# VHH binders against Rho GTPase-activating protein gacQ (gacQ), part 6

Target 1, 189 residues: Rho GTPase-activating protein gacQ (gacQ), of Dictyostelium discoideum (Social amoeba) (q54sl6r67to255)
Amino acid sequence: GSLPFLFEEELPTILVQTIDYLQLFGLQTPGIFRENGSLASIQSYRSLYDNDKPVNFPPHEAHVVASLLKAYLRELKVPLCTFEHYDMFIACESIADEKVKVELLKKVIAHLPPFNRKVMKYIFSFLQKVVENSNVNKMTPDALSIVFLPTILRPQANTDLEILQFTVEDSKSTKTLMSSILLNYDEIF

## First folded at step 1 (VHH)

Design q03 (framework vhh_7aqx_2)
Fold by ESMFold2-Fast, scan of step 1:
Structure q03 (fold): chain B 189 residues (1-189), chain A 126 residues (1-126)
Amino acid sequence: as target 1 above (189 residues)
Amino acid sequence: QVQLQESGGGLVQAGGSLRLSCTTSGFTFSSYAFSWFRQAPGEEREFVGAISGSGGYTDYADSVKGRFTISRDNAKNTFYLQMNSLKTEDTAVYYCAADYTSFDWYEGTPSEYDYWGQGTQVTVSS
């Protein structure tokens, strides 16, 4: 088959630039997305993006760039998976039959706003490459479920403390979702 | 069941216009991309154009670019192909197509689409 055609809709610059950098320089970095980069550097780059200033990442900043990507996703007012669909994603974790789980994940993801699904497809394509290099970088689907999935899947909460508590608890309960999505990427997207 | 049904085909003179409609049922219309294909006698099905799930983006085959316009009406679960400045070479059976998983992309080949209408004949006379 031929590759699907994307419409001329633009992905966010910060998403494209961070993932492009990480594909070139981050895939063999041990603990990518698990270990934090310099907080000062992350805040500096975030400020540049917030003010629409040019950003160029120098060599050897994979942890900073990965942390910046996670911060960008976590700080979205509505997470990529949306608040509306949160319960449906969590329900998928409880499904023992992988085929049934994948069919429901496919349907849930298909019902996300179109731009959210496009961003998610782009991110998960990149995460497959991270997992393909897990022998070197040590990031398995399970590890990504713990450190990455909470940036895109979180519940709507009344207080910041509740958000933090729910995110920590749910990251453990959704351990198999990352594996199911990544292994069945072509079926889901 | 997921169904697509075309309407609006017919006979028209070169230089004329037609608007095709594709009415859909059985899935959430507002979040999926839709495509038009056509097939002339003895030829394979060829891509005509596509519209994104958001409705903000369209793509067209070079042969119809500037003459055809795709639009959608989510309230009616219908998408359209407005065909202007028709040429005899536009004579074909026109099919609407959908892939349940498509929204901000469309498939490159007919075999990748899950759902098809039955087709509507467009004949352009000189």
Scores: ipSAE 0.007, ipTM 0.426, lowest interface PAE 9.1, mean pLDDT 81

Design q04 (framework vhh_7aqx_2)
Fold by ESMFold2-Fast, scan of step 1:
Structure q04 (fold): chain B 189 residues (1-189), chain A 125 residues (1-125)
Amino acid sequence: as target 1 above (189 residues)
Amino acid sequence: QVQLQESGGGLVQAGGSLRLSCTTSGRTFSTYAFSWFRQAPGEEREFVGAITWSGGSTDYADSVKGRFTISRDNAKNTFYLQMNSLKTEDTAVYYCAAGESYFDLYSNEDAYDYWGQGTQVTVSS
């Protein structure tokens, strides 16, 4: 398995270790977060974390470590952005006035549980560095909206029909959200 | 496209409780919010409370916090306003509204595309 919940006081070890590694070795990796790492390697590391075993990432495993981070976030029982705030994040996407959009994003994020906000601030600080190296790694805010945002922002659904409705209706609703948060990081966090 | 119909209004004594219902028909989206507004005699319309399509988020006017609760029932395409500890100043026509509304703008009437006809709530001393 995986760690199902966020720690209340300290940033999760898997989060810190994966991001620390990616800041050192992953920022100039083409297609980081888009390209998948070896499934066998990802499963091996997941097993180590699940059993509280020490983890050391060797050089040249940026795709594996990035995939592990995404898997960890996706497997949380409640997504980082929470189910409760899903509709508010999606609504922010529809706002044409950037100033109003950023103001509302700041309020939505401020309304997250304090620990979720702390984790989100940490992750987005790292994602800014990814985007700053987009000339080499090719990962723009729009690309991160496609491959990364779904790991932290997803709806809660009680029926198959509701899952289908959310998927169809919201498929176009996240394109600029990552860009707005990353470009306005200092105002939002 | 979307139609809203209120029910459950009536006469109640101060300190009593009343539950309003709003039944929706037509297509709604995951970005939609559902709200209650009220208009007291001779006054402008004011926000009461809102709930998102998913039911995950609610918002209330300060005057009703702790007394009123908004909820939804997906099986019946209905959302509710449970009003407890009613005061004479709660006397108003209550309207339900639906539309694509933003977190901090739930109280903005212009955010709502669809409105019900209203239901009278009278609280006697």
Scores: ipSAE 0.000, ipTM 0.117, lowest interface PAE 18.6, mean pLDDT 79

Design q05 (framework vhh_7aqx_2)
Fold by ESMFold2-Fast, scan of step 1:
Structure q05 (fold): chain B 189 residues (1-189), chain A 126 residues (1-126)
Amino acid sequence: as target 1 above (189 residues)
Amino acid sequence: QVQLQESGGGLVQAGGSLRLSCTTSGFTFDDYAFSWFRQAPGEEREFVGAISGSGGSTDYADSVKGRFTISRDNAKNTFYLQMNSLKTEDTAVYYCAAGPYSLEDYWSTPGQYDYWGQGTQVTVSS
C-alpha cells in the first residue's frame, strides 16, 4: 500500500503519531531504528494509515513504530532531502573544516522546499533526543547515519545499476553528516 | 529487457503446500535481493518474505513465519517461495520483486524494489 505523503499543508498524521509515541516510549529502547519490529504489526499499521483508519500504538512496540516511521520516509516518491540536493549533501561529508561544513549544510537545507525543511526540522529535533539517550539506546549519530539517513537521503536512480551503486558506495560514507546536523541543530534550523 | 515472471500459483486445499517460482532475465541475478509480496482482494499489498543478495539472510512476515520459506538458485536465475500449512487467509495474488543487494534494514518497503512481476493467483479453499 501507499503511506501518507509529505506534500501536505499540515505535518502528516503518521509522522506526528510515530514521533510522539517514540518520544514517550522509545528513547530508552536499545537499538531503536536498528532492530526490526514485528513485520505483521508494521504491515497492519501501514494498512490502517493507507485506509485512513484510527491508529493507537500500545506500549512496548517501539521497534514496530520506529520501523513504520522509517518505511514511511523511505517510500516517499521524492526523498525528504530531495534528489536535487543529493550531491550537495554528499559534498558536505568531504569538508574537513567543521565550521565551513556547517555553513554549507545550513545553506543546502535553507534551499529545500519549505515543507521539506519544516518536516526535517521536526524529525531532527526528535533525533537529538534519541542521541541524548545513546548511553542506554546505543544509537549514536554515526549509527543513525547508517540506519536512518538512507530513508531521507538517496540519489535519483533511473536504473537498477544506479540504485545498486548507491547501496554499495554511499551508505557507509555519510557518517559525519548526521553528527554535524544534530550538533549544530540551532545554527542550521 | 528486464522481466520477472511468477509461476506455480493455483488452487490448493487448506493444510496443503504450494511452491511459487520467480524466473528473472535482463539483469545480473547475483547482484539483487529478492522478496515476495501478496495482495488479497480489497486489501493492501503485504510483505511476505525476503532473501538478501548474499543469500545469508532471510526475513518473514509474522503471519507466515514457520510456514513459508524463501530461497534462491543463482545458477537458474530463479527464486522461490515454499508455502506449507496453507490457510484460507493466504488467498491472494503473489508478486515477486527484485531490489538492491543490501535490503536487510528495510525489506518490507515496496519503494526499495526496482522490478516487479505481474503476479500469480493463489487460492486456498476450505
Scores: ipSAE 0.000, ipTM 0.106, lowest interface PAE 17.3, mean pLDDT 80

Design q06 (framework vhh_7aqx_2)
Fold by ESMFold2-Fast, scan of step 1:
Parts: structure tokens; sequence; C-alpha cells
Structure q06 (fold): chain B 189 residues (1-189), chain A 126 residues (1-126)
């Protein structure tokens, strides 16, 4: 799938509904985004969205809803951060000076397509709330760099093995990107 | 700057039904998550029910699950608490609340809400 170009004022329904649910029921869930929900439940909800059927998430399915959000983002034909800007995001990790790193991140994000920037702003606003509850949910910026960042930032690759290798190695090299973006959210967005 | 106004409170017999309404003014209704809280004399405010910004998610206190239903009508800038099978223990002042930040971390915590109505009395007689 792809982000809808004709609805630049409207966020995708699945994005709004999953994040809205997680704001109410997921912020204090230990291991949110790290623990996987039931694959059968995820596939069931995906089928409802694919067929434009109403979706109602019951309480206490935070892991399923979080997994559904990650699956949606991972399966976008072009990742949220784009293939074109991948190398620049990775380059930001190697910058030792935090002020210079934030200035480069701001420029890279500003050059994303406007709708991608809008979606990213919305998601990172939510992720700040996840991190604010890390004492309970155990999801720090570093943890989100490992489990969440690969859903939106990945290189163009031809094989599943290449994707896995890039994900593992780049997660180690991008561990501070999530922290830098979240701590400097108001400057970047 | 959003203002909340409750209506629909009153006296009702045990086993009866009552519908509370909360009408908003001043800001975009669809931007807020909404909750109902209640407070009996001499007690702290307790959570009753919540509805998400999209309306796709609701939750209720265990004491009211299966009896109360929260809903919203964005076209009318109003949200509701339908109370069925009322018990004398449901007697309280009912408050509607809106999250200034719909991204609040704990919808059951009254301290997360910036906007409150003035309250409406519900009295359930045996």
Amino acid sequence: as target 1 above (189 residues)
Amino acid sequence: QVQLQESGGGLVQAGGSLRLSCTTSGRTFSSYAFSWFRQAPGEEREFVGAISRSGGSTDYADSVKGRFTISRDNAKNTFYLQMNSLKTEDTAVYYCAADLSPWGYDYEDSLTYDYWGQGTQVTVSS
C-alpha cells in the first residue's frame, strides 16, 4: 500500500484509530511495540480495514493494536522516511555534536513529502507519550529505535535476508536517532 | 476555552434509566476525547466511562460495565451517558470532562483533564 495523496488534509483511518486506542489503553502496557499481538487477531483487523468495514478495538488488546500499527507502516510500498532519504537519516547517527545532528534531522525531515511529514509529526507526538510512561511500559527511546524505527526507516533491498541484515546493523547504528527526534520534537516539526 | 455543560440529571427510581448529555462550545468538538466522572458526598471523584477522539474506543468502570453506555455525536457537539438499570449506589454528581490534550496518558485519572462541566445531580431512590 501507499499513503493517500488525494487526502493530504486527512490522516489514514487505520493510523488515527490505532493511535487513538493506544493513547487510551496502551501507554501503561509493559513492552508496548516490543511484544507481539496475536497474528490471527492482527490479520482479522487488517481484513476489516481492507474491506472498509467498521473496526472496534476492545480494551486489553494493546499488543494487537500496536502490532497492527507496526504492520501497516512496515508494509507501505515506500517507507514513511522514504528510500531517497535513507542514507541521510543514517548519516545523522554518526554526528557527535547533538546541535548539528538536530539541524541536519530538521533539514532531512523538511525535505520529506508534505504528507509524510504530517504523518511522521503525528506518530512522533504519540511516541513522546509512550516514552513519558517508560517507567511502567519500559519503552525508552533506545527501545523504540530497535522495535519501531525499522517500520518507517529501511533501505531499498531485494531479499528478505538483506532486509534483516540492514535492520539489525542499522538499528545498532541508529539507536540515538529516536532520542534526538523525540527530545527535539518542537524544533524539528 | 472549550466550555462543557451537563444536562439530563434528576431523580429516578432504582431499575430505571436516565440519559446525561454534555454539550461543548468554543472549540472543535472532534478534537477531544471525553469522559464522565462522578462524586458522591464525602468521596473523591471516580471514573465512570471514556470515549476516544474517533469514537472507536470506549471503556467503563467495572461498577457500571454492561449498564452504562457512552457515545458522541460530532454533528451536535454533544456526548452522552446512557444509564440503565440504575442502583442507589449510582447516586452522585456527574461531571463531564474533555482532554485538552487528547494525547493524555491516563484517561481514568481526573488530573489529566483540563476542561470540566459544573456537574449534574443524579439521585436514585429505592
Scores: ipSAE 0.000, ipTM 0.122, lowest interface PAE 17.4, mean pLDDT 80

Design q07 (framework vhh_7aqx_2)
Fold by ESMFold2-Fast, scan of step 1:
Structure q07 (fold): chain B 189 residues (1-189), chain A 125 residues (1-125)
Amino acid sequence: as target 1 above (189 residues)
Amino acid sequence: QVQLQESGGGLVQAGGSLRLSCTTSGSTFSDYAFSWFRQAPGEEREFVGAISWSGGSTDYADSVKGRFTISRDNAKNTFYLQMNSLKTEDTAVYYCAARDYSFGEYLLEDSYDYWGQGTQVTVSS
């Protein structure tokens, strides 16, 4: 299979190394991204990256590496999909006609900063491979909408309560976004 | 489609070293994960080691851990197996293999679509 945009000098090292590992060792792991890895192991790897130390993932750490990837994305100051475009992504969910929804998603993603669009293209190429192995790993587009999408798409909020209220309400309104993007990857990116 | 060609096999004394190379042609080298397998006379083919696209992740059979190192050079379309502290039990035909990242279990030979012809490694006492 093709691995587009494997430009390590342009993409964050943690992103490339976690996805590289998961493509080799994680695609056949039941509940990948749903099951949590060891918090101690995740913190250990984060410390290595934060101190610019070499990182080599051993085999059988798929849940830890997947959790590390999610933590990295979740903790970005501005989420991958951006705060500015949040309302537009949510609006896409409301569109009943799949063809119209895909055209709007294509436009919204095209309006993202070039680097964010490049990272998103790289991540979604990987997530297609996760879904292709769903017979074994049990991760469907719907499952990824629940466990993965919140790491890259969240609203800007002023209080912890507002963040919780928006996240709970909006998680129900984004159920089909992941499947629409994954099934129409070549049209959107 | 990718073609694989092994080199670097031969005769070596126990305790010695050999480096095997696997050169690729055809499809984009970075689209594939690569592994080494070996088959001793009268035995089934067994997994030796695997390397990811970036070279950031490797795995080895317990029998070779600490002695063998797998690496890749994407600029040369080549990956390697550095074999140190060789034992007579390492005598086998060594095969390089490639799989699409979308396919199966990396430990299973059936997951690999492309194979080299094999190169003989003989370790004498």
Scores: ipSAE 0.006, ipTM 0.366, lowest interface PAE 11.6, mean pLDDT 81

Design q08 (framework vhh_7aqx_2)
Fold by ESMFold2-Fast, scan of step 1:
Structure q08 (fold): chain B 189 residues (1-189), chain A 126 residues (1-126)
Amino acid sequence: as target 1 above (189 residues)
Amino acid sequence: QVQLQESGGGLVQAGGSLRLSCTTSGRTFSEYAFSWFRQAPGEEREFVGAISSSGDYTDYADSVKGRFTISRDNAKNTFYLQMNSLKTEDTAVYYCAAETGYDFLSGYEAHLYDYWGQGTQVTVSS
């Protein structure tokens, strides 16, 4: 799939429904976004969304719903952070001065297509609530940088294997991007 | 499409005050973040201040912080720059700008803005 380019378009149904569910039932779930849900359940829900069928998430499926959200974001033809801006996001990690890093992050995010900024603002507002509950769910900004950031930030590559290799290597060097964005949410969005 | 029109510029003595207004045409006023930029003769456009689409967040250039205040009135489709304690170095053409979608980010570069007004001259005499 792909994101709309018009800012007045509604947020994707799968994004809204997964995040709404996770805000109500997932924030207290240990290892949310780290632990994978049942592959069969994830595939079943993806099939329902792909065929415009109604989706109703039962109780105690937080890992499945979180995995579904990650799969949706990972499988976008152009990642949320875009291919064009990948190098700029990676460059932010090397900046030692936090104020300068935040200023560069603001500029990079401002340069994203308006709908991508809309989606990113919505997702990061939710991720702040995840981190706020880290005493229970054990998901810190650093943990989210490892398990979540790769779904939205990846380089352009010729094969899925190359994408995986680049994403894994860069996630090790981008461990502070998630914390910088989350801690400075009000300044960035 | 949004159109922007500035008003309220003019000649003022140092230490004085002016309020600039930017009126917009369009139904989507509440969807935009708004900014003020200024340009002195022979210089590039510099950021002055911004207000988010919600109105909850504002940001200012260090040179105007504490002296200028940006605000918006969604009912009137207008946003403002209240300029107090004006200095001769504040002399410039002031432009209003709009960004599509959600809250602004501080330090926006001029070329990132989609919509601009024609500008209004502010001259501060000693």
Scores: ipSAE 0.000, ipTM 0.104, lowest interface PAE 18.3, mean pLDDT 79

Design r01 (framework vhh_brivekimig_d4)
Fold by ESMFold2-Fast, scan of step 1:
Structure r01 (fold): chain B 189 residues (1-189), chain A 126 residues (1-126)
Amino acid sequence: as target 1 above (189 residues)
Amino acid sequence: EVQLVESGGGVVQPGGSLRLSCAASGFTFSSYWMSWVRQAPGKGPEWVSSISGSGGSTLYADSVKGRFTISRDNSKNTLYLQMNSLRPEDTALYYCAKSGTYYWSLTGYQPSFDYSSQGTLVTVSS
């Protein structure tokens, strides 16, 4: 269905409500974003959002709410980082000089549609708080590169063969992108 | 607009009981999950218990399970926490929270409410 993110100038309700919840109840949850929540619960909440029904999260569902946020981002028809900019994000990973890499990341992100950049800024501000609690939740920038980054950065693939090729080749090449963006957040955004 | 007023705290001996109340206004009370969150001296906030809008579902932190009971009266817009078999470790400032309430800062968890409430203090000492 049609997600509010695609059409609204204000931040999408699902984004704000999931992140607000996770900041309150999820930051000290071991394996947040790595552990899966109940699929039935995720689909139930998704259905409420898709039908503009009220959504209320109890505090004991951090894994469900984190999984819902990932599902929302993953299911966008065009990923947050866009298909058009995919090759440039991947090229950033290959740059050995950290200063050059950060400058290119800043330029790529600056060329995203304004609303995508706004959403990305909001999400990465939240992910900094997740990483600040990594002593308890065990989610480092490297861990988030594995479990979170694929929800917002993926290639345009039309066949099972293309999906397989991208999975094999590109999963290694994005390992340090999350770390570079989070460590240089103030310079990039 | 949203207002939550906690009461019922006090000083009690180990093994004693207290009942906390939270008077809610400014929103459709029966439509929201409600929670109790506590903050012990020198520690971050800890979620204690939650109850669904209808009262049909309840959740408890493992540290209070079997000792505390959350309940609500939607006709009075009031949330309750019955605390039995109290322990020194239960000593804390107790806050009432509506689901979706944001209270995090870069320095740690902090309550953020639509009113300047200090919560209700529960002290368990002999």
Scores: ipSAE 0.000, ipTM 0.117, lowest interface PAE 18.4, mean pLDDT 78

Design r02 (framework vhh_7aqx_2)
Fold by ESMFold2-Fast, scan of step 1:
Structure r02 (fold): chain B 189 residues (1-189), chain A 125 residues (1-125)
Amino acid sequence: as target 1 above (189 residues)
Amino acid sequence: QVQLQESGGGLVQAGGSLRLSCTTSGRTFSSYAFSWFRQAPGEEREFVGAISWSGGSTDYADSVKGRFTISRDNAKNTFYLQMNSLKTEDTAVYYCAAGTSYYWQPLSTHEYDYWGQGTQVTVSS
C-alpha cells in the first residue's frame, strides 16, 4: 500500500480503526507492540481490509490489532519516514545535545510530505498515550524505538539480504530516537 | 530467483500423520521466511504455519497448534510441515511460500513473492 499525496485526504481506515481500538482497549496491555498477536487473526483482518470489507475488532484482541497496525505500516511501499530522509533520522540518534537533536528532528519531520507528517502526528499522539501508561503496559519510549520505530523507518535496499543486514545494524543505532520525539512532541509537531 | 517444490502430499486416514516438504532453489534460502498455507474447496487461502529466516521463531494457526510443526534444514535448503493427528477438516491443497521479512512479524499472503504449485492432502474419515 501507499499513502495519499494531499494533506486534505482522510486518514486511512485501517490506521484510524486500529488506533481507535488500541486507545480504548490496548493502553493497559502488557507488552503492547512487543508481543505478537495470532498470525491467523492478523492475516484474516488484513484480508478484510484488502477486500474492502467491514472490520469489527472484538474485545481482548489488543496484540492482534497492534500487530495489524505494525504490519500495515511496515508494508507501505515508501515508509512513513520516507527513504529520502532515512539518513537524517539515523544521524539524529548520534547527536549528544538534546536541544540540537530536537531542532534537527523538527526540521526533518517538517520536510516530510504533508500527508506523511499528518499521519506521523496522529500516530505519535497515540504513542504518547502508550508511554503515559508504561507503568502498566511496560512500553517505554526506548522499547518503542526497538519494536515500533522499524515499522516506519527503514532504508532503501535492492535485495532481501541488504534489507536484513541493514535491519540488524540500524536497530542498534535508533534505540533513543523514539524517546527524543515523544518527549518533545509539542515542539516537533 | 527462488523456486519452491512441494512433496509429501497424499491420502491419509483421520488420526494419521503426514510430512510435507518444500525444497527451495537459489542462494538466498537463509534470507527468507517460509510459511505453509492451505486452501480447501470454496474457501480462501489460509495461513497454517511459519518459520523465521533464522529458524528461531515459529508461529501457527490456532486450528493446528499442538498438531503441526514447521521446521527447516538449511543444509538441504528444505523446510517441512509435520502434520499429526490429522482431521477431515485438514483436507486442502497445501502451498509453501517464501518471502522476505524486514522485521520478525508474521507475513501476510501479499508479502510472499514465491509460491509452490501446491500439494493435495486428503484426510478420509
Scores: ipSAE 0.000, ipTM 0.115, lowest interface PAE 15.7, mean pLDDT 78

Design r03 (framework vhh_gocatamig_d2)
Fold by ESMFold2-Fast, scan of step 1:
Structure r03 (fold): chain B 189 residues (1-189), chain A 124 residues (1-124)
Amino acid sequence: as target 1 above (189 residues)
Amino acid sequence: EVQLVESGGGLVQPGGSLTLSCAASGFTFSSYALAWYRQAPGKKRELVAGIYSGGSTVYMDSVKGRFTISRDNAKNSVYLQMNSLRAEDTAVYYCAAQRGYSWYPLTSSDYDYWGQGTLVTVSS
């Protein structure tokens, strides 16, 4: 069967399986990535991946599969955007000139490890499709900045209080990053 | 403290065999996926073989049929049996361990634990 483990040249199995499912069944789902799926179902699928068991998603589980994807990204030891580049991503938010902002975003993303850049390109290609269906699913780039961006962009924190403070402050400060990346996808990637 | 200690490296002639061992301590071994990485001088570190907590295995294409990864949960150890060795297999071999949602991390820094490495030289 299929494994949740891949070589560095291949995309992780969980990433491919969740995104393939969401492209088929999730794009028309109101509140996708904002609303949580059943916790019992999420934990059940997580256990299958953790124990290297085959995973098959039935139809009508879009919130569960979206939550599973977010949990996978959130639990990475080093976030997709990396700890090292966190301050530069946050600095991009404060740039008023969109052309300058996009040029800096392109440079920051180009400096990410090649595999992180490959994974980010794959994920953001999918998120463009989510946004293209925002009239039905209600997920705009700004909404994705609030609910999805924190799974891949987070600061290094040593205490629970720091995690809480960063979550509250940074979710407000990164409102336009998702929009800038998605609108300028072809220039950035 | 958590440790991964590799052993079994050395000099071997082309066509020869070596068995690498990695002894783990300080964590619940059976819950972790283990991998062997290698890094040749001047080259990037690459994933050679992996074994999941459930026992499933994966291999780099150039080593399939020649290398076998296995684990012994009772001994907290993972092994890499290397047969039909070639000059291009020359590298420092590293043991790595990860627990969590998906065993393949996006970067080497995503692994929970790394060993110090053991040198394998394939030369006449």
Scores: ipSAE 0.000, ipTM 0.248, lowest interface PAE 10.5, mean pLDDT 81

Design r04 (framework vhh_8dlx_2)
Fold by ESMFold2-Fast, scan of step 1:
Structure r04 (fold): chain B 189 residues (1-189), chain A 124 residues (1-124)
Amino acid sequence: as target 1 above (189 residues)
Amino acid sequence: EVQLVESGGGVVQPGRSLRLSCAASGFTFSSYAMHWVRQAPGKGLEWIGNIYYSGSTFYNPSLKSLVTISRDDSTNTLYLQMNSLRAEDTAIYYCARHTGYSSSWYLPGQFDYWGKGTLVTVSS
């Protein structure tokens, strides 16, 4: 059997620091998560986290910080949504009845490991704030489905993959999942 | 197949020291951060600390002065040195392979492989 997770742990430092920064300085940034930050800056911050060094984000680095958050999530060996539940998330996309779709999403998310669900709840709470500022930042739920969802939802590879720091694919086949989760956040989480 | 096997547990008296080992096989050990986690009777899992591929360590602040984590990449072995053992250190001790980024705090479930654990009982 699997070890039970019967404890509450702190959220990862990189997750908390990037989201705190973005909530203060990133919500009104046009194209947040769509536009890439400086690769050299992202690699520099990544190195600081990897070597247990303190990290302080200066002003006007919203694109760098957003790119760093996406890179962190993308490079988790098991994605936040897990490989085990990938087929169920994809099945939700195909459901035409929104209420049936939301009920299945709620069940799938409830079956995630407790900390994956906690992290997902934290991230989607933040993404709600991004969408609430879409008149300025231009990031709608559909835009976030394209640029953000692939960082947390991907199929299992059959072979070992070489890890590249900052490449993500568009999520055209799952375009409506983000909008369904964000619009029904209180029902799902 | 990936395997992690803990050893070195047993019954020890309070105030003594104990070193646990975790033998890793089936993967390139030197490329992964490794963790120690414990579970006391009737309690949840408690993260002890980790060691990065570089040898840098990060510890649960509550346990920093009581434990040391080290690794020997030539023998694919992870170690947990425990000093000044107390009754509250009674637990099953697990080693786990990190699945992702070398952040100082890791998600539960971001461990892709766990050992079966070794029991440490601290009693007079």
Scores: ipSAE 0.000, ipTM 0.141, lowest interface PAE 12.6, mean pLDDT 79

